Miniprotein binders against Catabolic L-serine/threonine dehydratase (CHA1). Designs and how they scored, part 4

Target 1, 359 residues: Catabolic L-serine/threonine dehydratase (CHA1), of Saccharomyces cerevisiae (p25379)
Amino acid sequence: SIVYNKTPLLRQFFPGKASAQFFLKYECLQPSGSFKSRGIGNLIMKSAIRIQKDGKRSPQVFASSGGNAGFAAATACQRLSLPCTVVVPTATKKRMVDKIRNTGAQVIVSGAYWKEADTFLKTNVMNKIDSQVIEPIYVHPFDNPDIWEGHSSMIDEIVQDLKSQHISVNKVKGIVCSVGGGGLYNGIIQGLERYGLADRIPIVGVETNGCHVFNTSLKIGQPVQFKKITSIATSLGTAVISNQTFEYARKYNTRSVVIEDKDVIETCLKYTHQFNMVIEPACGAALHLGYNTKILENALGSKLAADDIVIIIACGGSSNTIKDLEEALDSMRKKDTPVIEVADNFIFPEKNIVNLKSA

## First folded at step 3 (miniprotein)

Design E23e (from hbE with I22E K35E R38W L45F R49E K57D R61M I68F)
Fold by ESMFold2-Fast, scan of step 3:
Structure E23e (fold): chain B 359 residues (1-359), chain A 80 residues (1-80)
Amino acid sequence: as target 1 above (359 residues)
Amino acid sequence: MTPEEKIKELIERSKKLVEESEELAKKGDVEGAVEKAWEAIEVLFEAYELSKDPKLDEEIMKTVEEVFKLIEEWLKEAEK
């Protein structure tokens, strides 16, 4: 694919005695450094093809994220030679602005947070294009069916790679992925549905304490909105999950795990030291379960046999440097923080939620 | 239907889907071509899971790889 790569599915040997066979899907090796190349690339490619076939207007791409989603959009546009404008909040780090600009995308800095940047994009940028000449492609960070479809392509590759190694998919006892807005999770479910595996393979969705909207929505039994996000895992820091994510979680065997920022940062640094690969907190959250099989087994509700397979999505991303993580860890080492590891063992943020069923 | 009969049916269905995808690509319908090609891949994997013949397994997987290459080529042409 022009917009995403086939990534490896490789054995990962975590330190200590193996309780199961871990495989990582190396989405960190995507062109944008994260799985978002698949979904956002698919949205952009499909939309551009449709617009170009129609022939009435020229496509232009618009996104409102200074994080992994904005970088994925800009990267896809660079590869497809499409005009791209990304609006980022004022607090966006210079490193991310430069990274996006280096693709050739136009970057506009506006708004205190994502919603203000997104409003600016829609009212001051997209509304002012010549609608007779330009057809806009709007890129949401996660909530779009073409994005989920694009992410689902990783399951096709996983199934192919397992079969090429003479490994039955029946040996897969779980897929571990990080959950922000649920776009990745939706793609995994759709991929599994395509192979008749969605009812067989449980998904363990991992969040950090302070952005655990998915866990809270599942515990309450209805979608909720967080008033603020307090986790270092900013890539998971959405106030809501997609409606489809909630519906899939209710339909299929889905488990939810919440882990503390301190544990995630320690995992990121440990992984960097042991495997020479830098990962951001969102990615570290999923990898934490490879280091801590008790949490994984508790979430699955069963012990893993040595020949059982667990696939972890190494989702990638670029939100933090090693120095950022070291500084955050030093600050946290001054505190004693309670550990939240599974859906039935977490602090309920009653005052930080809004029930969306009544909206 | 025996597993062998089902495998033959699935392989025949995949061939028709690949032919349909190639015709759509010739007409410039890259989106439709890619969609049909992915349907062919789904059907081939169903046949692969049912197969107990290593030679057939290899043949099916080779066909899947060829269909992936077609998809990538069509997407590259659409970029132009």
Scores: ipSAE 0.000, ipTM 0.119, lowest interface PAE 20.6, mean pLDDT 84

Design E23f (from hbE with I22E R38E E42F R49Y K57L R61F E65Y L75E)
Fold by ESMFold2-Fast, scan of step 3:
Structure E23f (fold): chain B 359 residues (1-359), chain A 80 residues (1-80)
Amino acid sequence: as target 1 above (359 residues)
Amino acid sequence: MTPEEKIKELIERSKKLVEESEELAKKGDVEGAVKKAEEAIFVLLEAYYLSKDPKLLEEIFKTVYEVIKLIEEWEKEAEK
């Protein structure tokens, strides 16, 4: 595809004697450095084709993320030769702004948080376009069916690569992925559904403490909204998950794991030193289970046999440098972790409480 | 304070919040009742994270069900 790469599925030998065979899906090798190239690229490409076929207006792409989603949108637009405007919050690192601008996208800095940047995009940018000439393609960072469809393509590749290596899908005992808003998780489920595997292969969704909206929503039995995100894994830092994510987790065999920030940063640095690949905290959260098979086995509810296969989605990300991770870890070692009262950090979103009665 | 003492304190606080929620509901303050019930859920969740006790998860589910009932009653009142 012009907007995403087929990525390798490669066996990963973690230090020590592994209880199972680990394979990584190398989404860090995507054009934008993350799996988001698949989903966001699919949304942009499908929308642009539809608009171009209609012929009445020209497509232009609008996104409100200074992280992996914004960079994925800008990268796809560069590849498709589409105009792209990305609105990013004021706290966005200069490096990320520069990366997005280097694709040819226009970057506007506005708002203290994603919600304010998104509001600015909609009210001050998109509302000012000539709607007779331009049809906008709005890119949400995760919550869109075309995004999930795009992410589902990684399962097509996994199934094909296992078959090409003469490995039965019956040996796959779990797929491990990081969960922010749930777009990646939704895509994995949809891919598994396509092959009749969704009821057979459990998914272990991994979050970090301080952005564990998915874990909390599953424990409470309904979607919740976090008031504050305190984790260093900013790529997982969404206040809510998609409603589809909650529905899929209720329907299918889904496990939830929460890992501390210190452990995930240590994993990122270990992975960089051992395998010469830089990964951000969100990616490190999933990879942590490859280093710590007891956590994985506890989540799965069973011990893994030597011939069992576990697939970890190395989701990638370009938000952090090795230096950023070293500084974060050093800061944590010098200071006590700030305590946010769990009781004070979430609320119920409007109308979502009623959904539990319909199940 | 021991972890066990903290867990017991949180459970007791949660029970008190549920009772306050029920009293507010009886007085027709459904909005206040929902707020107190949500606070009870949050406090139970904190106790669960400290203890990992499955019985606390059951109490959380029960409290969520009660909050849902209060929201339904509130929506019925709005129809009037």
Scores: ipSAE 0.000, ipTM 0.251, lowest interface PAE 14.6, mean pLDDT 84

Design E23g (from hbE with I22E E31W K35L R38F L45E R61E I68W E72L)
Fold by ESMFold2-Fast, scan of step 3:
Structure E23g (fold): chain B 359 residues (1-359), chain A 80 residues (1-80)
Amino acid sequence: as target 1 above (359 residues)
Amino acid sequence: MTPEEKIKELIERSKKLVEESEELAKKGDVWGAVLKAFEAIEVLEEAYRLSKDPKLKEEIEKTVEEVWKLILEWLKEAEK
């Protein structure tokens, strides 16, 4: 595909006595450096093809994200030669703004938080286009069926690679993935459904403390919205999960794990040292379970045998440098992190319909 | 306050918060009960982070799971 790569599924040997066989799906090798190339690329390509086939208007892509989603949209547009505008919050690092601009995308800096940037995109950018000439393609960071469909392609590749290596899918005892808004998780479920595996293979969804909306929603038994995100794993830092994520988690064998920021950053740096690959905190959260098999076994509710397979999605990401991780870890060691009480940090979300309307 | 004294204080505080949440649930204030139970979990998680004793950490984890079970039961009853 022009917008995403087939990525390898490779055996990963974690230090210490292995109780299971770990395989990583190397989504960090995608064109945008993360799994988001699959889903966002699929949304953009499908939409652009439909618009061009209609022949009445020209497609233009609009996204709000200073992180991996915005970069994935810009990267896909560069490859498809589509105009792209990305609105990013004021706190977005210069490095990320530069990466997005270097694809050829227009970057507008507006809003203190993602929601404000997204509102600006919809009310001040998309609402001002000439709707007779331009048909907009709006890219949400995670909440769109075409995004989930795109992510589901990684399961096709996993199944194919296991077969080509003469490995029975019956040996797969779990898939570990990081959860922000749940787009990745939704894609994995849809891929497993396609192969009749969703009821058999448990998924362990991993979050960091301070952005654990998925964990809290599952424990409460209904979707919640966090008021503040305090985790360094900004790629997981969504205030809500998709409604589909909550419904899939209730329907299928889903486990939830929350890991502290300090442990995640230590894992990222350890992984860099041991395997010569730079990963961001969101990716490190999933990989942490490869280093700490007891946490994984507790989450699965069973002990792993030596011939059991666990697949970890190495989801990637471009948001952090090694220096950023080292500075964050040093800061954590020098200061006590303020404790935000969960009771004061969530509300029940109102049923809102997001529409593009004239002001 | 020593770390051990702080951990004991946090565990005792969590017990009181759980008792308060149960009283609110008995009075039919389900959301008040749920919010107090979340405060208890926050306090228990802080005790977990401060503790270096694996056995105590395991006991705290079990208590947190028990509190979450209470929350889920209260929410199921409220939906009826």
Scores: ipSAE 0.000, ipTM 0.134, lowest interface PAE 19.6, mean pLDDT 84

Design E2a (from hbE with I22E K35L R38I E39W E42F E46L)
Fold by ESMFold2-Fast, scan of step 3:
Structure E2a (fold): chain B 359 residues (1-359), chain A 80 residues (1-80)
Amino acid sequence: as target 1 above (359 residues)
Amino acid sequence: MTPEEKIKELIERSKKLVEESEELAKKGDVEGAVLKAIWAIFVLLLAYRLSKDPKLKEEIRKTVEEVIKLIEEWLKEAEK
């Protein structure tokens, strides 16, 4: 497709003892740097084709995200030669604004958070277009059936790649993906449904502490809304999940894991050092389970055998630089109570005390 | 909790642990006394590392030295 790439499915050898065969789906290699190229690209392309075939109006694309979703919309529009307007909150970093503008998209800065930016887009931008000449394509960051359909294409590729490598899909014991609003998760489920695998392959959805709306909704047994997002994984930071995400999680074998921000940042930096690839916290959350198979096994409820396959979606993203991650980790370490050193000839008293009551 | 508040808490906790260790020593529980005194030193080391005040660090160092002397005295009595 013009709007997204077929990405590799490659064996990943995590350091230490291998308990299973890990494969990464390299969504970080998409045109926008994230899996969002699939879903948002599909929505834009499908809508533009319909509008152009109708021939009465010209398509124009409108999005309200300064993150991966806005960049994915702008990238798809650059590739399709479509006009694109992205409204971003005032706190959006200049780096992201410039990145979006460099695609040729118009960027308007408005609103303190996503909902205000989205309201501005609908009220002050889309409401003022000449509706006789222009048909708008509105891009939500995750909550749209065409977006989920686009994401489901990664399962087609996974199934094809396993077959081409002479690997049975019966060996796949789990798929690990990060969950924000649930668009990625919905796409994975829909792809698995297409191949009759949704009832067999469990999905482990990973969130960070402070944006774990999916985990909380599953624990309570109904969708919840977070008033405040406190995690550094801003790409996962949505107040609600899609209704479809909650329904799929109730219907299928879905597990939920919450990782601390500090552990995720350490994983991002470790991955950069070991594999020469920069990943943002949202992506690092899923990859953390490859480094920590006990967490994964606990989530699955079973031990993994050496010939079992686990697929991790390396979802990608552009929200943070290496410097941002290093600064965040340093700040977190300074807030912690200092740890007693075990090295440098320091031995805890309880291990070296003489038993004074010996006969 | 500010670092200053945490340091104060740790120092107060250490003082209480030393008092408890002395009471155990008086009752002839040398093992219990030594363990509590070592724990007091542990807590003081945490306060030492959190503090940026050289004067407070020196006061903590002197207190650790005094607690070590108590442990030595109790251990010598036990050998008898």
Scores: ipSAE 0.000, ipTM 0.126, lowest interface PAE 21.2, mean pLDDT 84

Design E3a (from hbE with I22E L45E K62L E65I E66W K69F E73L)
Fold by ESMFold2-Fast, scan of step 3:
Structure E3a (fold): chain B 359 residues (1-359), chain A 80 residues (1-80)
Amino acid sequence: as target 1 above (359 residues)
Amino acid sequence: MTPEEKIKELIERSKKLVEESEELAKKGDVEGAVKKAREAIEVLEEAYRLSKDPKLKEEIRLTVIWVIFLIELWLKEAEK
């Protein structure tokens, strides 16, 4: 595909006594450096093809993210020769702005946070295009069926790679992935559904403390909204998960794990030093379960045998440098993460939950 | 006292604080109930920081979420 790569599925030997066989799906090798190339690329391609077939208007792509989603949109547009405008919040690092601009995309800096940047994109950019000549393709960071469909392609590759290595899918005891808004998780479920595996292979969704909207929604029994993200894993820092994510998690065998920021950063640096790959905190959260099999076994509710297979999605991301990770770790060592910050940090649903203790 | 014993004591203390807050709420003392519930959260936060057990940390987190919803429920009922 022009917009995403087939990525390797390779065995990863974590230090220490092996409890299971770990395989990583190397999404960090995508054109944008993350799995987002699959989903966002699919949305852009499908929309552009439809617009081209209609023949009445020209496609232009619009996104509101200074992170991995915005970079994925810009990268796809570079490959497809499509005009691209990305609106990013004022706090977006110069490095990320430069990366997006280097694809050829226009970058506009506006708004204090994602919601303001997104509102600016819709009201001041997209509303002012000549709607008779231009048909806009709006790219949400995660909440779109075409994005989930694109992500589901990684399961096709996983199934094919296991088959080519003469490994039975029956040996797969779990798939570990990081959860922000749930776009990745939705794609994994859809891919598993296509192969009749969604009811057999559990998914372990990993979040960091302070952006664990998925975990909180599952524990409460309905989707919740966080007012503030306090985790260093900013690429997981969405205020809400998609409704589809909640529905899939209730339907299928889904486990939820929350990891502390300090542990995640230590994992990122450890992985960088041992394997010469820089990974951001969101990716490190999933990889942490490969370094700490007891957490994984606890989440699964069963002990793993030496011949069991666990697949970890090395989701990628380019938001952090090694220096950023080292500075973050130094900061984390000086200050504990307070649980009470979660207490004041979400907006309750329109209807109050009467009994949470039964959850 | 070992770290394990301290964590157990903190969890027991938080349970008593939650029970006290529920009794105050039943009597219509919403301000007292919220204060006791907030104290329970602080004690649970200390237990969370001291714990190295992922399962126990998850149980503490679930308890904090439950206490938060109780506080919101009491405050909303008082405003009606």
Scores: ipSAE 0.000, ipTM 0.244, lowest interface PAE 16.3, mean pLDDT 85

Design J12a (from hbJ with R8E R15L E18I K22L D41F E45L K48E)
Fold by ESMFold2-Fast, scan of step 3:
Structure J12a (fold): chain B 359 residues (1-359), chain A 81 residues (1-81)
Amino acid sequence: as target 1 above (359 residues)
Amino acid sequence: MDPEVQKEIDEFRKLVEIVWKLAQELFDKGNTEEAMKILEFLYHLIMEFYEETGDSRFLDIAHEVMERIHKLREEAMRKSQ
């Protein structure tokens, strides 16, 4: 495809004792640096082809999401030679604005947060186009059936790669993926449905603490909305999940895991040191389960055997630099000033070396 | 279920109530920063046990501590206007 790459499925050897066989689906190798090339690329390409065949109007792409979604839309438009306008909030980092502009896309800075930027896009940009000449293609960051369909193509590749390596799909004990709004998760489910595997292979959805809307929705038994998002994993930071995501999780064997920001950042930095690949926190959250198999086993409800296969979606992303991650970790460690004497004195009075003299 | 892990969970549940009472005393005396630091330390300690055991009950206890930190912060903001 012109808008996304077939990515490898490769064995990953995490440091320490191997408790299972880990395979990574390398979505970080996509044209936009993330899995979003599949879904957003599919939406844009299918819409553009339909509009061009009709011949009455010219397609133009509009997105309000910064970060990985905006960059994926701009990258797809560059490859398809389509006009692209991305509206981003005023707090968007210059680096991300520059990345999007470098594709040839127009970037408009407006609004204090995503909702305001999206409102500006719809009311001041899309509502002002000449509807006789231009047919708009609106790109949501995750909540669109064509996006989910595009993401489902990774399962086609996983099934093909397992067959070509003479590996039985019956050995796959789980698929681990990060969950923000649920677009990736929806695509994985749809791909598994296509092969009759959705009832057999559990999905472990990973979130970071402070943006764990999926985990909370599953525990409560209904979709919830978070008032504030406090996690460093901004690409997972949505107040709500897709309704389809909740429906799929209720229907299929879905497990939910929440990881602390500190552990995720440490995983990102360990991964860059050990494997020479820079990953953002959202990607690091899923990869963390390869470093900590106890969390994974707890989520699955069973111990992993050495011949069990776990597939982790290395979803990619470009929201953070190594320097950003180092600074965030240092900031978190400053907060971690222990009040150990107070805790120890109050909870464990006189349970120290002086009590050794007791009979 | 590992009996050693269960004992640690029971200890942390007890510790949350003890530390919360101490935090409230500090907050009432105007020592808001100290009150929050004690709760944040407890939160991080529990999260380390979650990392080591993989047992989601530690995560649930840590989330309860975080909710209490947020409540205390909201009270402080209300008093400041």
Scores: ipSAE 0.000, ipTM 0.399, lowest interface PAE 13.2, mean pLDDT 84

Design J12b (from hbJ with E11L R15W K22E D41L E45Y K48L)
Fold by ESMFold2-Fast, scan of step 3:
Structure J12b (fold): chain B 359 residues (1-359), chain A 81 residues (1-81)
Amino acid sequence: as target 1 above (359 residues)
Amino acid sequence: MDPEVQKRIDLFRKWVEEVWKEAQELFDKGNTEEAMKILELLYHYIMLFYEETGDSRFLDIAHEVMERIHKLREEAMRKSQ
């Protein structure tokens, strides 16, 4: 495909005593740096082909995301030679704006958060096109059946790669993926359904504390909306999950794990040091379970044997730099460190300050 | 397909092949661990260029390098048998 690559499925050796065989699906090697190339590329390509076949109007692509979704749309348009306009919130980092512009896409900065940018796109940009000449292709960051269909192609590749290595899919005891709005999760389920594996292979969906809409929805038993996202994993920071995600999680063997930002950042930096690959927090969240097999076993409800296989989706993304992660970790460490002040003719802080971390 | 962008990619691909050639020579001499460290560092640098430029063609190069690294790891494992 022009819009996405077949990515490798490679064995990953985590340091220490790992109880299972880990394989990573290297979605970070997609043209946009994330799995989003599959789904968003599929939506754009299918829509463009239909519009061009009809011949009455020309396709133009519209997206509202300063993150991985916007970059995936822009990258697909660059490869397909399609006009692309991306509206991004005002807080979007210059690095991401420049990255999207470098593809050739037009970038408009508007709105305090995604919903305002999306409203601006629909009311001030798409509503103003010449609808007799242009047929718009609107790209949602996750909630579209063509996006899920595109993501499902990674399961075709996983099944093929396991077969090529003479590995039975019966050895796969779990697939670990990060969950934001659930587009990736939906695609994985649909791919597994195609092979009759959705009722056999559990999926472990990972979120960070402060953007754990999926976990909260499952615990409450109905979809919920978060008013504010407080996690550093901004690419997981959607206020809602798709309705399909909730329905699939109720139907199939789905487990949910929430980890702290500090642990995720430490994992990202550790992975960069050990494997010379920069990963953003959303990707690090899934990889954290490779480093911490007990968390994974608790989620699965069973111990993993040495010959069991766990597949982790290295979903990719470029929302944070190594420097961003180091600064965030340093800030978190300073908050954990007691402040000791010494002043002339005053008593020193009580020794119990040292025990606050243990209490 | 701007000429300046294509020139940058072409020069970068030549540099990647020069680094690969150096690592391949070490691998062929049996210095497997050192060769692998050079190639993993190469992958890291390519990813940094992708992050800085936003140009997915650098990610295509990273993908190619990762596939080649995987094949060398398999070859090293076979030689150990």
Scores: ipSAE 0.006, ipTM 0.320, lowest interface PAE 10.8, mean pLDDT 83

Design J12c (from hbJ with R15E E18F K22W E25L E34L D41Y)
Fold by ESMFold2-Fast, scan of step 3:
Structure J12c (fold): chain B 359 residues (1-359), chain A 81 residues (1-81)
Amino acid sequence: as target 1 above (359 residues)
Amino acid sequence: MDPEVQKRIDEFRKEVEFVWKWAQLLFDKGNTELAMKILEYLYHEIMKFYEETGDSRFLDIAHEVMERIHKLREEAMRKSQ
């Protein structure tokens, strides 16, 4: 593909006593440094082909994210020679702004949080384009069927690589992935559906404490919206999951794990030291289960045999430097942070508002 | 024969010609790898429909796309000598 690479599926030997065979899907090797190259690239490519086939207007890409999604959109546009505008919140690090600009994308800094940046994009940028000449391609960070379809391509590669190594897919006892808004999870499910494996292979979705909307939604039995996101794993920091994510989790064998920020940061630094690969907290959350097989076994509800295979999606990301992680860990060790109780931090989002007014 | 399958066949035929034109423009600008990759993307989309439907006409269209990729590859090799 133009917009994403085939990535390796490689055996990973975690230190300590191995209870199973771990394989990592190295999405950190994607052009944008994360799995988002697949989904966002697919959305952009499919949309651009349709617009250009119509021939009446020129495609332009618009995204609102200073993180991995914005960088994936900009990277795809660089590869496809498409104009790209990314609106990022004011708190976005200069490093991320520079990375996005270096692809050739225009970057506008506006809004305190994603929702404000996204509103600015829609009302002050996209609404002002010449609609007779330009057809916009709007890139949501996770909630779009073409994004999920693009992510599903990683399952095609996993199945192909297992077959090439003469490994039976029947040995796969779980896939571990990090969950923010659920776009990655949705793609994995769709890929498994394509191969008739969705009813067989459980997915363990991992979140960090303070952005665990998926875990809370599953425990309550309804989608919830968090009022505040307090986790350092900002790439998992969405207030809601997609509706499709909740539906898939109800339909298929899905398990949910929440890891503390401190443990995740320690895992990121440990992984960097041991394997010479820099990963951000969202990626470290999934990799933590490779270092702690008891958490994984508890989530699966069964012990793993030595010949069982677990695939971890090394989802990547470029939101944090090693120095950022070290500073975050030092901060957590030195201060007492007030705990926000989960019960005080969510609401039920309304799907529809019924206007019932008597005369 | 499903009428919806025939419609998709016709759509892929038009898409091949459009993407080929785009690939040629990229090739002429010196972006040979990008030109080949947009055709590869189309190839994989068509193959997906072949796998889902079993209709060999999708395979025929996919093979035509692959031939065009080979044509650009040959031209690139010629220019590099």
Scores: ipSAE 0.000, ipTM 0.268, lowest interface PAE 16.2, mean pLDDT 85

